# Designs tried in a protein design chat: VH-VL binders against DENN domain-containing protein C297.05. Part 11

Target 1, 138 residues: DENN domain-containing protein C297.05, of Schizosaccharomyces pombe (q9y7q7r449to586)
Amino acid sequence: VNEIPGWNDVDLYPLFRALSIPNILVLFEAALMEAKVIFLSENLGMLGYASQALLHLLYPLTWQGLYIPVLPRRLISCFEAPCSYIIGTLSYFFHMDDVPLDNIPLVVCDLDKNSVSTFGKIVRLSRSLRSKLQAHLK
Key: E = the ipSAE of ESMFold2; O = the ipSAE of OpenDDE; V2 = 0.75 times the mean of E and O plus 0.25 times the DockQ between their complexes.

## First folded at step 3 (VH-VL)

Design n7 (framework fv_gevokizumab; at its last look DockQ between E and O 0.04; V2 from the best seeds 0.00; counts 0 for: pae E 6.7 > 2, placed apart)
Fold by OpenDDE, look of step 6:
Structure n7 (fold): chain C 138 residues (1-138), chain A 121 residues (1-121), chain B 107 residues (1-107)
Amino acid sequence: as target 1 above (138 residues)
Amino acid sequence: QVQLQESGPGLVKPSQTLSLTCSFSGFSLSTSGVGVGWIRQPSGKGLEWLAHIYWNDDKSYNPSLKSRLTISKDTSKNQVSLKITSVTAADTAVYFCARRSYYGSGSFDYWGQGTLVTVSS
Amino acid sequence: DIQMTQSTSSLSASVGDRVTITCRASQDISNYLSWYQQKPGKAVKLLIYAASSLQSGVPSRFSGSGSGTDYTLTISSLQQEDFATYFCQQYYSTPYTFGQGTKLEIK
């Protein structure tokens, strides 16, 4: 992984330990198209690591949507935002009914289970580009 | 472990009210995000969603049956009840209660074994 | 209401076979699709949610795919315990609706 100016404190290891490369690529693709991304974990620390890692992977692009690494339960209505967002929340407080459906694709990632669920259509990278990125991330 | 069990009268006469009870364990309806729904299945046919109740007492009904359905919960007893009024032979089916999963809204991750209800004079 | 169609009501297969069951929605349900397994006298079992997510505890030989209106449940290598009826269900909007089921029988 290339060094990014100002991101020396970002640790990618937790994300790459938690998720397979294919799942990370799905998250990357989702973020590139400004989809909705939800991170789930029973570990609050993992939520922070995951979201920061994803932002790091987007360099030199800057995320323009809503960014809430750890969403407290009292602010669950944030999932109703009609805009792109990256939000993390504790798994045992999360229910899909809290997330309304709209025209913005949604990707839900359970960091503890190495699972990614996609709702709606996300734009995928070309095979060649995906392979290159996969090789680079290994 | 999560378990659900349906109970019903077994036999109901036409025009009467069918009362069903779902008793569950391993989870609580006081937990945010939890819901319990009712699904039925006539013999040899597919499944039909009837109603759902959530932890916050929000309720959803199948529009085709809404006028005849009443769903309620007793959180302290871990029970959910369903009433169907003015039953006919068309209401003969196996009735299931099921928990809604936290992950994957609208999916039912745990089911009871079902209880057969026959509507006959 | 959204209609869910499983055009194949019954399917015969042998242990070890690769089995595919299809489900079609009357409109785009955006991957809000689950697959269930039903056996007589037993509780219905959730296999797949979100079109392709494997439910915890379900063997990896089960997989789901598809998008839009067309979805598929695949059993890579059929086991004896897999003979059952399989249902798809949309939860894109209420009322939630199920397919009519596909009974997988032993050849």
Scores: ipSAE 0.024, ipTM 0.681, lowest interface PAE 3.8, mean pLDDT 91
Fold by ESMFold2, look of step 4:
Structure n7 (fold): chain C 138 residues (1-138), chain A 121 residues (1-121), chain B 107 residues (1-107)
Amino acid sequence: as target 1 above (138 residues)
Amino acid sequence: QVQLQESGPGLVKPSQTLSLTCSFSGFSLSTSGVGVGWIRQPSGKGLEWLAHIYWNDDKSYNPSLKSRLTISKDTSKNQVSLKITSVTAADTAVYFCARRSYYGSGSFDYWGQGTLVTVSS
Amino acid sequence: DIQMTQSTSSLSASVGDRVTITCRASQDISNYLSWYQQKPGKAVKLLIYAASSLQSGVPSRFSGSGSGTDYTLTISSLQQEDFATYFCQQYYSTPYTFGQGTKLEIK
């Protein structure tokens, strides 16, 4: 009931400006099932904003996988991790072939193009729950 | 039915820019995970990978040629283009384009028939 | 760069023979290996990917095996249409490199 100062400081508007609601829901569904999520942008700030916004949407759930909102080029091998992650990196040096596919589904989101691509099986939430979430995200 | 066809100039003089176009049908570069690459074969010998481009504009180049190569796509026209600058006789080869899929085989699963490019004075 | 070596440049065989073609990588490529068939004037054909997975539409007489640095393409009963040049390729890391080829010829 009492507002907690700073708890909702994350500005979600840049994420909603960059991505359509259906695309945001795909990211949310992927994070709920602990998939691999990759954010791409030419803008370093946007990588941070999007990663933080995704974590905020999961509240009260906490992310337990790798979380590297800005991955430097020297650490590109982190995409080989055999676990769930949320990793952002600059589009400039990103290559799909640096990301091996395994039994964990992968989502690649280009924040500069409103583009979300999925590889592997992402389990959808029920239609009623998706509708409720879309209403709350508008 | 997946088909790819290369188009090129046939003959190019040294130091000029070689431009190649791959036109394809039966698939689209708007599809996630789909890409197209270029491979060449100098006369009578092995194959050399040059570059590929994925649906999301992810591009990879052979490092030995990277400064001379430019790959691009036009998704609406179902075309991928390759440019090679400052050509020499060493660039004489048959040039192939081929489809590559990130999800699935991860290999070049459908190839064009190839186009011969000769670099000669 | 990962070098791919096919030590045999040509191989003579008869229809019905079992044929084995070997490919060696300069480092472990974790089964990221494909086999291709090339005939003069024809499009190159993918036979095997992931070292041992048969591409759709390829006859079952073709098989791939191996791991680490050593890989093998086998044709269990050679047919007339199988006389061609065969290349291996690694797709473990760029640049993606091919073996020099093995030409399969009639005795």
Scores: ipSAE 0.526, ipTM 0.810, lowest interface PAE 1.9, mean pLDDT 88
Fold by ESMFold2-Fast, scan of step 3:
Structure n7 (fold): chain C 138 residues (1-138), chain A 121 residues (1-121), chain B 107 residues (1-107)
Amino acid sequence: as target 1 above (138 residues)
Amino acid sequence: QVQLQESGPGLVKPSQTLSLTCSFSGFSLSTSGVGVGWIRQPSGKGLEWLAHIYWNDDKSYNPSLKSRLTISKDTSKNQVSLKITSVTAADTAVYFCARRSYYGSGSFDYWGQGTLVTVSS
Amino acid sequence: DIQMTQSTSSLSASVGDRVTITCRASQDISNYLSWYQQKPGKAVKLLIYAASSLQSGVPSRFSGSGSGTDYTLTISSLQQEDFATYFCQQYYSTPYTFGQGTKLEIK
């Protein structure tokens, strides 16, 4: 349903193919609170599709943090940035130890495994709102 | 209560493959932020980090030994294994496994008692 | 590789003493340093992480300090159970490296 102008202009199918609805809701909640979000995949296209879909789900809110859809291996020090971000990288170049934990909550999403790991306090949507969003996303 | 226990062959001949198993309880590798690593200590010498594996199958190896090392996990059995190929007398050491906590900035917070491996003919 | 050097391989002390063990990194490690205790026949124990953070369950007489390349483990009032070998470890970059160890012995 086109309930918001422009909502369905971006192809959300790749994100919904890769991730369960509960995992998408965690990513949405993380983005709303301006946490750190890392996308992992062995497929460059998936990194672009997933991050763009997440940004589109925030409409009309605009992402305020750093955004790097595909981070090359030589720039892995960008994970040390002391700010909110959405960063994607190829899973075989990634190590958890390259990402220091700080006061900003972190979410690591493996798009190939439908896996989401959270570090720190992610503020959850109310049960009522989460149920309504799950119904609309099915 | 977190416990880790190493098991290995005790004696292995030069050029063979050394296989070690770490069995643990009190935590699961299905839990985010948890890993298990291997550290060794030759007699009278210091500690040497070998490898670790995290809950999400992220693997890290000591670069000086990387070509000889393979770390793997069996989450359902609460086990992590390490294989070292083409062993020599220099691989004679006590081998420890330890829990690695991503939350603890990559520190090894609980260790096994160690298993002695001797490489000799 | 980052080399970790502990100033002495052995140190003699008496119960009640204030003991300091030092560790030097060959380059700045930005407080990515842990301290471990090893006793014969016992599992190795994490004491301090992030240079100064006390591990849960470790007695308050243990403390860590330092920055850059120079770090210190302090035991404010040595107890009988503290006679052990102590290791520092950097986790700033791979390979993660340990100091050679400092054996704390009864005087």
Scores: ipSAE 0.445, ipTM 0.788, lowest interface PAE 2.6, mean pLDDT 87
ESMFold2 (binder alone), look of step 4: mean pLDDT 91; pTM 0.935
OpenDDE, look of step 4: ipSAE 0.023; ipTM 0.647
ESMFold2, look of step 6: ipSAE 0.036; ipTM 0.667
ESMFold2 (binder alone), look of step 6: mean pLDDT 91; pTM 0.932

Design n8 (framework fv_gevokizumab)
Fold by ESMFold2-Fast, scan of step 3:
Structure n8 (fold): chain C 138 residues (1-138), chain A 120 residues (1-120), chain B 107 residues (1-107)
Amino acid sequence: as target 1 above (138 residues)
Amino acid sequence: QVQLQESGPGLVKPSQTLSLTCSFSGFSLSTRGVGVGWIRQPSGKGLEWLAHIYWDDDKSYNPSLKSRLTISKDTSKNQVSLKITSVTAADTAVYFCAHRPYGYSTFDYWGQGTLVTVSS
Amino acid sequence: DIQMTQSTSSLSASVGDRVTITCRASQSISSYLSWYQQKPGKAVKLLIYAASSLQSGVPSRFSGSGSGTDYTLTISSLQQEDFATYFCQQSYRTPYTFGQGTKLEIK
């Protein structure tokens, strides 16, 4: 059996409500390797709750990158930051052209569409561990 | 199905303004994430991206031509327009408009192109 | 600007051949690459986006591969309708730039 310390203390409801388990695993893997994660939604509350749930998935690890739960349009240059981040923004203001790709892998998650797009190499959990975690999360 | 059709003058004189219209069906620029771009190709030469516009009126221009380009949309008419000022013989090309889908910076469906010749 | 180089301007092949067309970027474009097909008098057609994703309606004999700066388009078994010019395009940064094109010609 596999378990992550602190997992049972975390309310993951916002992510499980919006996303399938396979998509949650991609986000978890991206966060573990300190990639760039962008959350999109039409709902400001969802951006905050989902990003915070992702941070809680890492417990007891602490996120070391930038964290901006809701990025206003005037600060879109933050997407160009050359470091790991978790940034949420309203779908209306987001364009892929705003995000130059670099050597840090990028995951774009649309919370309203249950879609995850990956750019670059995400280090995956072993197939065995991934399968067991997928079963556990159900 | 997604279809785009360019229209413009066949001939324009040097120093004048070239106006192009892209009329489309099968999608709307009121749909989140959708865009339309313009690409041109001089005879026997390669493709050059000119500009694109998104559903929210966000615009991008080729920096080498930006001072001469204006892209605009009329969402109710399903049209996107491009204006190029102060044209020269170098602007002689086939001009294409194309659909941009959300999430990928690509042009997935193209019009047939319209030839514009800049000549006296 | 990011330069896209297709070193082969023309390539001769026969129906049934496996054909590979290459494209090199002057800097890493992280798979923000599309492949297009252009036939005389026809609309340009998207074949591949995101370096390896097959566009809906495109025959499975077309595939894309590559990463970083080096990308390839492969046609596993060339058909008569595949004789055309093929262009790569990067969308990593504006201005979006295209390769010079590779014209695929009948032997």
Scores: ipSAE 0.007, ipTM 0.577, lowest interface PAE 11.1, mean pLDDT 84

Design n9 (framework fv_ecleralimab)
Fold by ESMFold2-Fast, scan of step 3:
Structure n9 (fold): chain C 138 residues (1-138), chain A 122 residues (1-122), chain B 107 residues (1-107)
Amino acid sequence: as target 1 above (138 residues)
Amino acid sequence: EVQLVESGGGLVKPGGSLRLSCAASGFTFSNAWMHWVRQAPGKGLEWVGHIRSKTDGGTTDYAAPVKGRFTISRDDSKNTLYLQMNSLKTEDTAVYYCTTRGYSYGYPFDYWGQGTLVTVSS
Amino acid sequence: SYELTQPLSVSVALGQTARITCSGDNIGSKSVHWYQQKPGQAPVLVIYYDSDRPSGIPERFSGSNSGNTATLTISRAQAGDEADYYCQVWDSSSYHVFGGGTKLTVL
């Protein structure tokens, strides 16, 4: 024992292949402030890889919110949860009208399109910290 | 902090043209659907049209009263939304608001600019 | 075309409950959003998806939607609640439809 379960199995490459560094920073900032994060992809494996990679980037912090790597259409009401979450779902089942706005900021990330949409205020790291982190991630 | 700043309003004669701009900041503009909503003096809100994000096809839709006369466009490199108004009528006199929306039709207008007044009068 | 009907005006006494209705055919199957507009200002979203509140909107504001009528309820009305209120829905043929607006007066 003496290791974090699953830590050694996390591959960050799929996330860095799918998303630009600036978009990864927005996701990191959203997760750090305990916002809502939705991952979209046509590929079930990508939803798992991206969400696990985001959780890995938070080390040594542990995600305290709801985590659902792949949400089936029948459970779409989970998007209404009044708490921070990281939820992935297939793009073709996703509609923004299933996601009510609330006092928790929301980030929607389309992994297939390298796009990040922000709803509400995401607290950004200072320019100097973002620059240092960006250089480290490259 | 999300900000929308409209500009380009003014007085124009019937049959004239005017171009409105909306400068957006504080969110990923390229991923957002953008809308124009107007309000005639002392009247209610009326949706004018929208432009979808590039990833959703960049397509436009218009309310019946403006279809064929108004054109919505966007410049994602400048985070700017435009409304080109042609063949203006007195009924087009209104405050024009720039609003944001998510990826879907049922999404609320969660952010609004302060509006710009367009007056069509001889 | 799809149409939403609101009363032109509603009066409420300070501290009492105001109810503003929005009527439309089978509106209960649609998602209703409510906007508050004060003179000279842009609209502000106060209720979305029938009953949810954006950050900063007090719990005195609530919403419901069923059958042919959606309702915005403002409990313990305050002078600062005086404004025009608009309901809004999506419709596949009419796109985004707003109600005519209701002027709320707090006496």
Scores: ipSAE 0.000, ipTM 0.506, lowest interface PAE 13.0, mean pLDDT 84

Design sa1 (framework fv_daxdilimab)
Fold by ESMFold2-Fast, scan of step 3:
Structure sa1 (fold): chain C 138 residues (1-138), chain A 119 residues (1-119), chain B 110 residues (1-110)
Amino acid sequence: as target 1 above (138 residues)
Amino acid sequence: QVQLQQSGAEVKKPGASVKVSCKASGGTFSSYAISWVRQAPGQGLEWMGGIIPILGIANYAQKFQGRVTMTIDTSTSTAYMELRSLRSDDTAVYYCARGGYSSRWFDPWGRGTLVTVSS
Amino acid sequence: QSALTQPASVSGSPGQSITISCTGTSSDVGGYNYVSWYQQHPGKAPKLMIYDVSKRPSGVSNRFSGSKSGNTASLTISGLQAEDEADYYCASYTSSSTYVFGGGTKVTVL
């Protein structure tokens, strides 16, 4: 029970089932600093659930970047977007060569493998904020 | 082959704004960015920015951030570049070109629009 | 303003080969394989000659070739002809997801 609107309305289980808490914290830190986040999965539903869960964890902040929960193969050039984004795509359509690196840090998360890879500097939360967030996520 | 048709020459006073158009003919440009590149008399090329129609976003060179706005009208396949607070050193030929997203090069180019800023 | 360094001028005789350098940093030319080259005749819009460091668009003579080593990209024109006399510009993608042009090189065919 909390007073934050919508806090208990979103099913966070799919994200927590797929990813360890430390990996969720990296994604949260990346989104908080307006980095680029790519979700990979072989399951379309998982891409939608995980990305929505990440957006929900940002409350009361709202995501200001580009958001594409499931990227069609024909639009793979969207990985070249010169802005912060959260983009999900099916694993078999994805190659790192499709993502030109720029000064916006990038996090690639494979939801099927509980794997998070970072490119560039992700600003970490303070020790006290990380501890508080870990307590809330457990 | 897609061709880019630009609006005609403009003469403006310092402090005014100018809006240059770039119309795609012979095809659409929705899957590509439209970039704007200027060239002052006797000088080199300078990238100003581009608009990415499929994403609905524009990206500008730092020098022009806050003074330039790039938009598109998809119903007429026309891109626009508006430059505000004009100064005499904004006198240049302004080109539109397809590219900067989905392709990291510029082709084709419009024929250019001469903008003269003088009192 | 130009972020990429090109020689101001290069000269050659018909039939010879010339090379134009384009030097940047690890945040543009050295960091990516997204270098393009443009030819501009007086009073005309630029024309794409090379893209992605070494690729030619259809319709561009195979006398034009591109390469890159470290932070320096190069455009080579073999079998130089009178119609090659023009200004040549390099351009590169940057780590800021922007583009920068070189200062331009005037090619004179003697």
Scores: ipSAE 0.235, ipTM 0.758, lowest interface PAE 4.2, mean pLDDT 87

Design sa12 (from s6 with heavy chain G100P; framework fv_socazolimab)
Fold by ESMFold2-Fast, scan of step 3:
Structure sa12 (fold): chain C 138 residues (1-138), chain A 119 residues (1-119), chain B 109 residues (1-109)
Amino acid sequence: as target 1 above (138 residues)
Amino acid sequence: EVQLVESGAEVKKPGSSVKVSCKASGGTFSSYAISWVRQAPGQGLEWMGGIIPILGIANYAQKFQGRVTITADESTSTAYMELSSLRSEDTAVYYCARGPYSSRWFDPWGQGTTVTVSS
Amino acid sequence: QSALTQPASVSGSLGQSVTISCTGSSSDVGGYNYVSWYQQHPGKAPNLMIYDVSKRSGVSNRFSGSKSGNTASLTISGLQAEDEADYYCASYTSSSTYVFGGGTKLTVL
């Protein structure tokens, strides 16, 4: 399998440390289709590093949506934005009630628990492309 | 406590443009979206579009896409709605209203700006 | 956007209850729990009564909202003279837009 330009293990380490490969794949698929992605952690550094790692996985694509690696509590309204986003926040500030479900699919990833929850239809990559990516990440 | 104050009445000629302002006071501009809703004489309410000032994101009802532009100036806590190529059907009261970023409900509303399009 | 369907008028006697319907489709009223209701007195701006289908915006407990399928309802109990007004429903849509109903004139007899 050919290496994706700009993709290296050091940049992806935070995701591999926190998440299983199937969960990373769901996040990748969500980002490719420009869904909403929320990262949760009790560790501020993990929020920044993991979200940056996701952006690195998209190379050569550049993220077109809203990007807030660490959302302060005073800006919690950003979860209501009617656009694609990647937003991280500390787990103890987060409540699902702050995120109205709309027409854009949502993925909530708890980095501390290796859990990914999806709301709405996430378009999956082809079986062959998923297998190729999973083998490369493994 | 938050109040929305709209600019004064306008009388415009067909084919011209009108720009209405909405000044927010008594609250934080960054936590909310501002939408524009019009009401023609004796008719119902019609949502035109909205903006999230802090993010610079605007969205519009399909009917008004290409003819309406909604902008905001965070430094003055003022939102604007500009409607071009005016026709008699555009005679209406234009309201601004504050809502969540999702624009799924509105409170409070401005007092309304009457725009009359006549020759 | 297509307007949501409301009856043009409804009437009720003082002290009684009235219900105003609001019908849309699966892409608005039926697809989300984000229906709001507004009261408008002549010459005034609309006032938010109900949001997110059934939540009151600080208004009297006499006002309640509900939804079944593609139809939302506003019920006003213990009808008072001051309730005489135009009522508009509105809903979030699958296009991330907002659509109003045609409005209902409530007459208190």
Scores: ipSAE 0.409, ipTM 0.790, lowest interface PAE 2.5, mean pLDDT 87

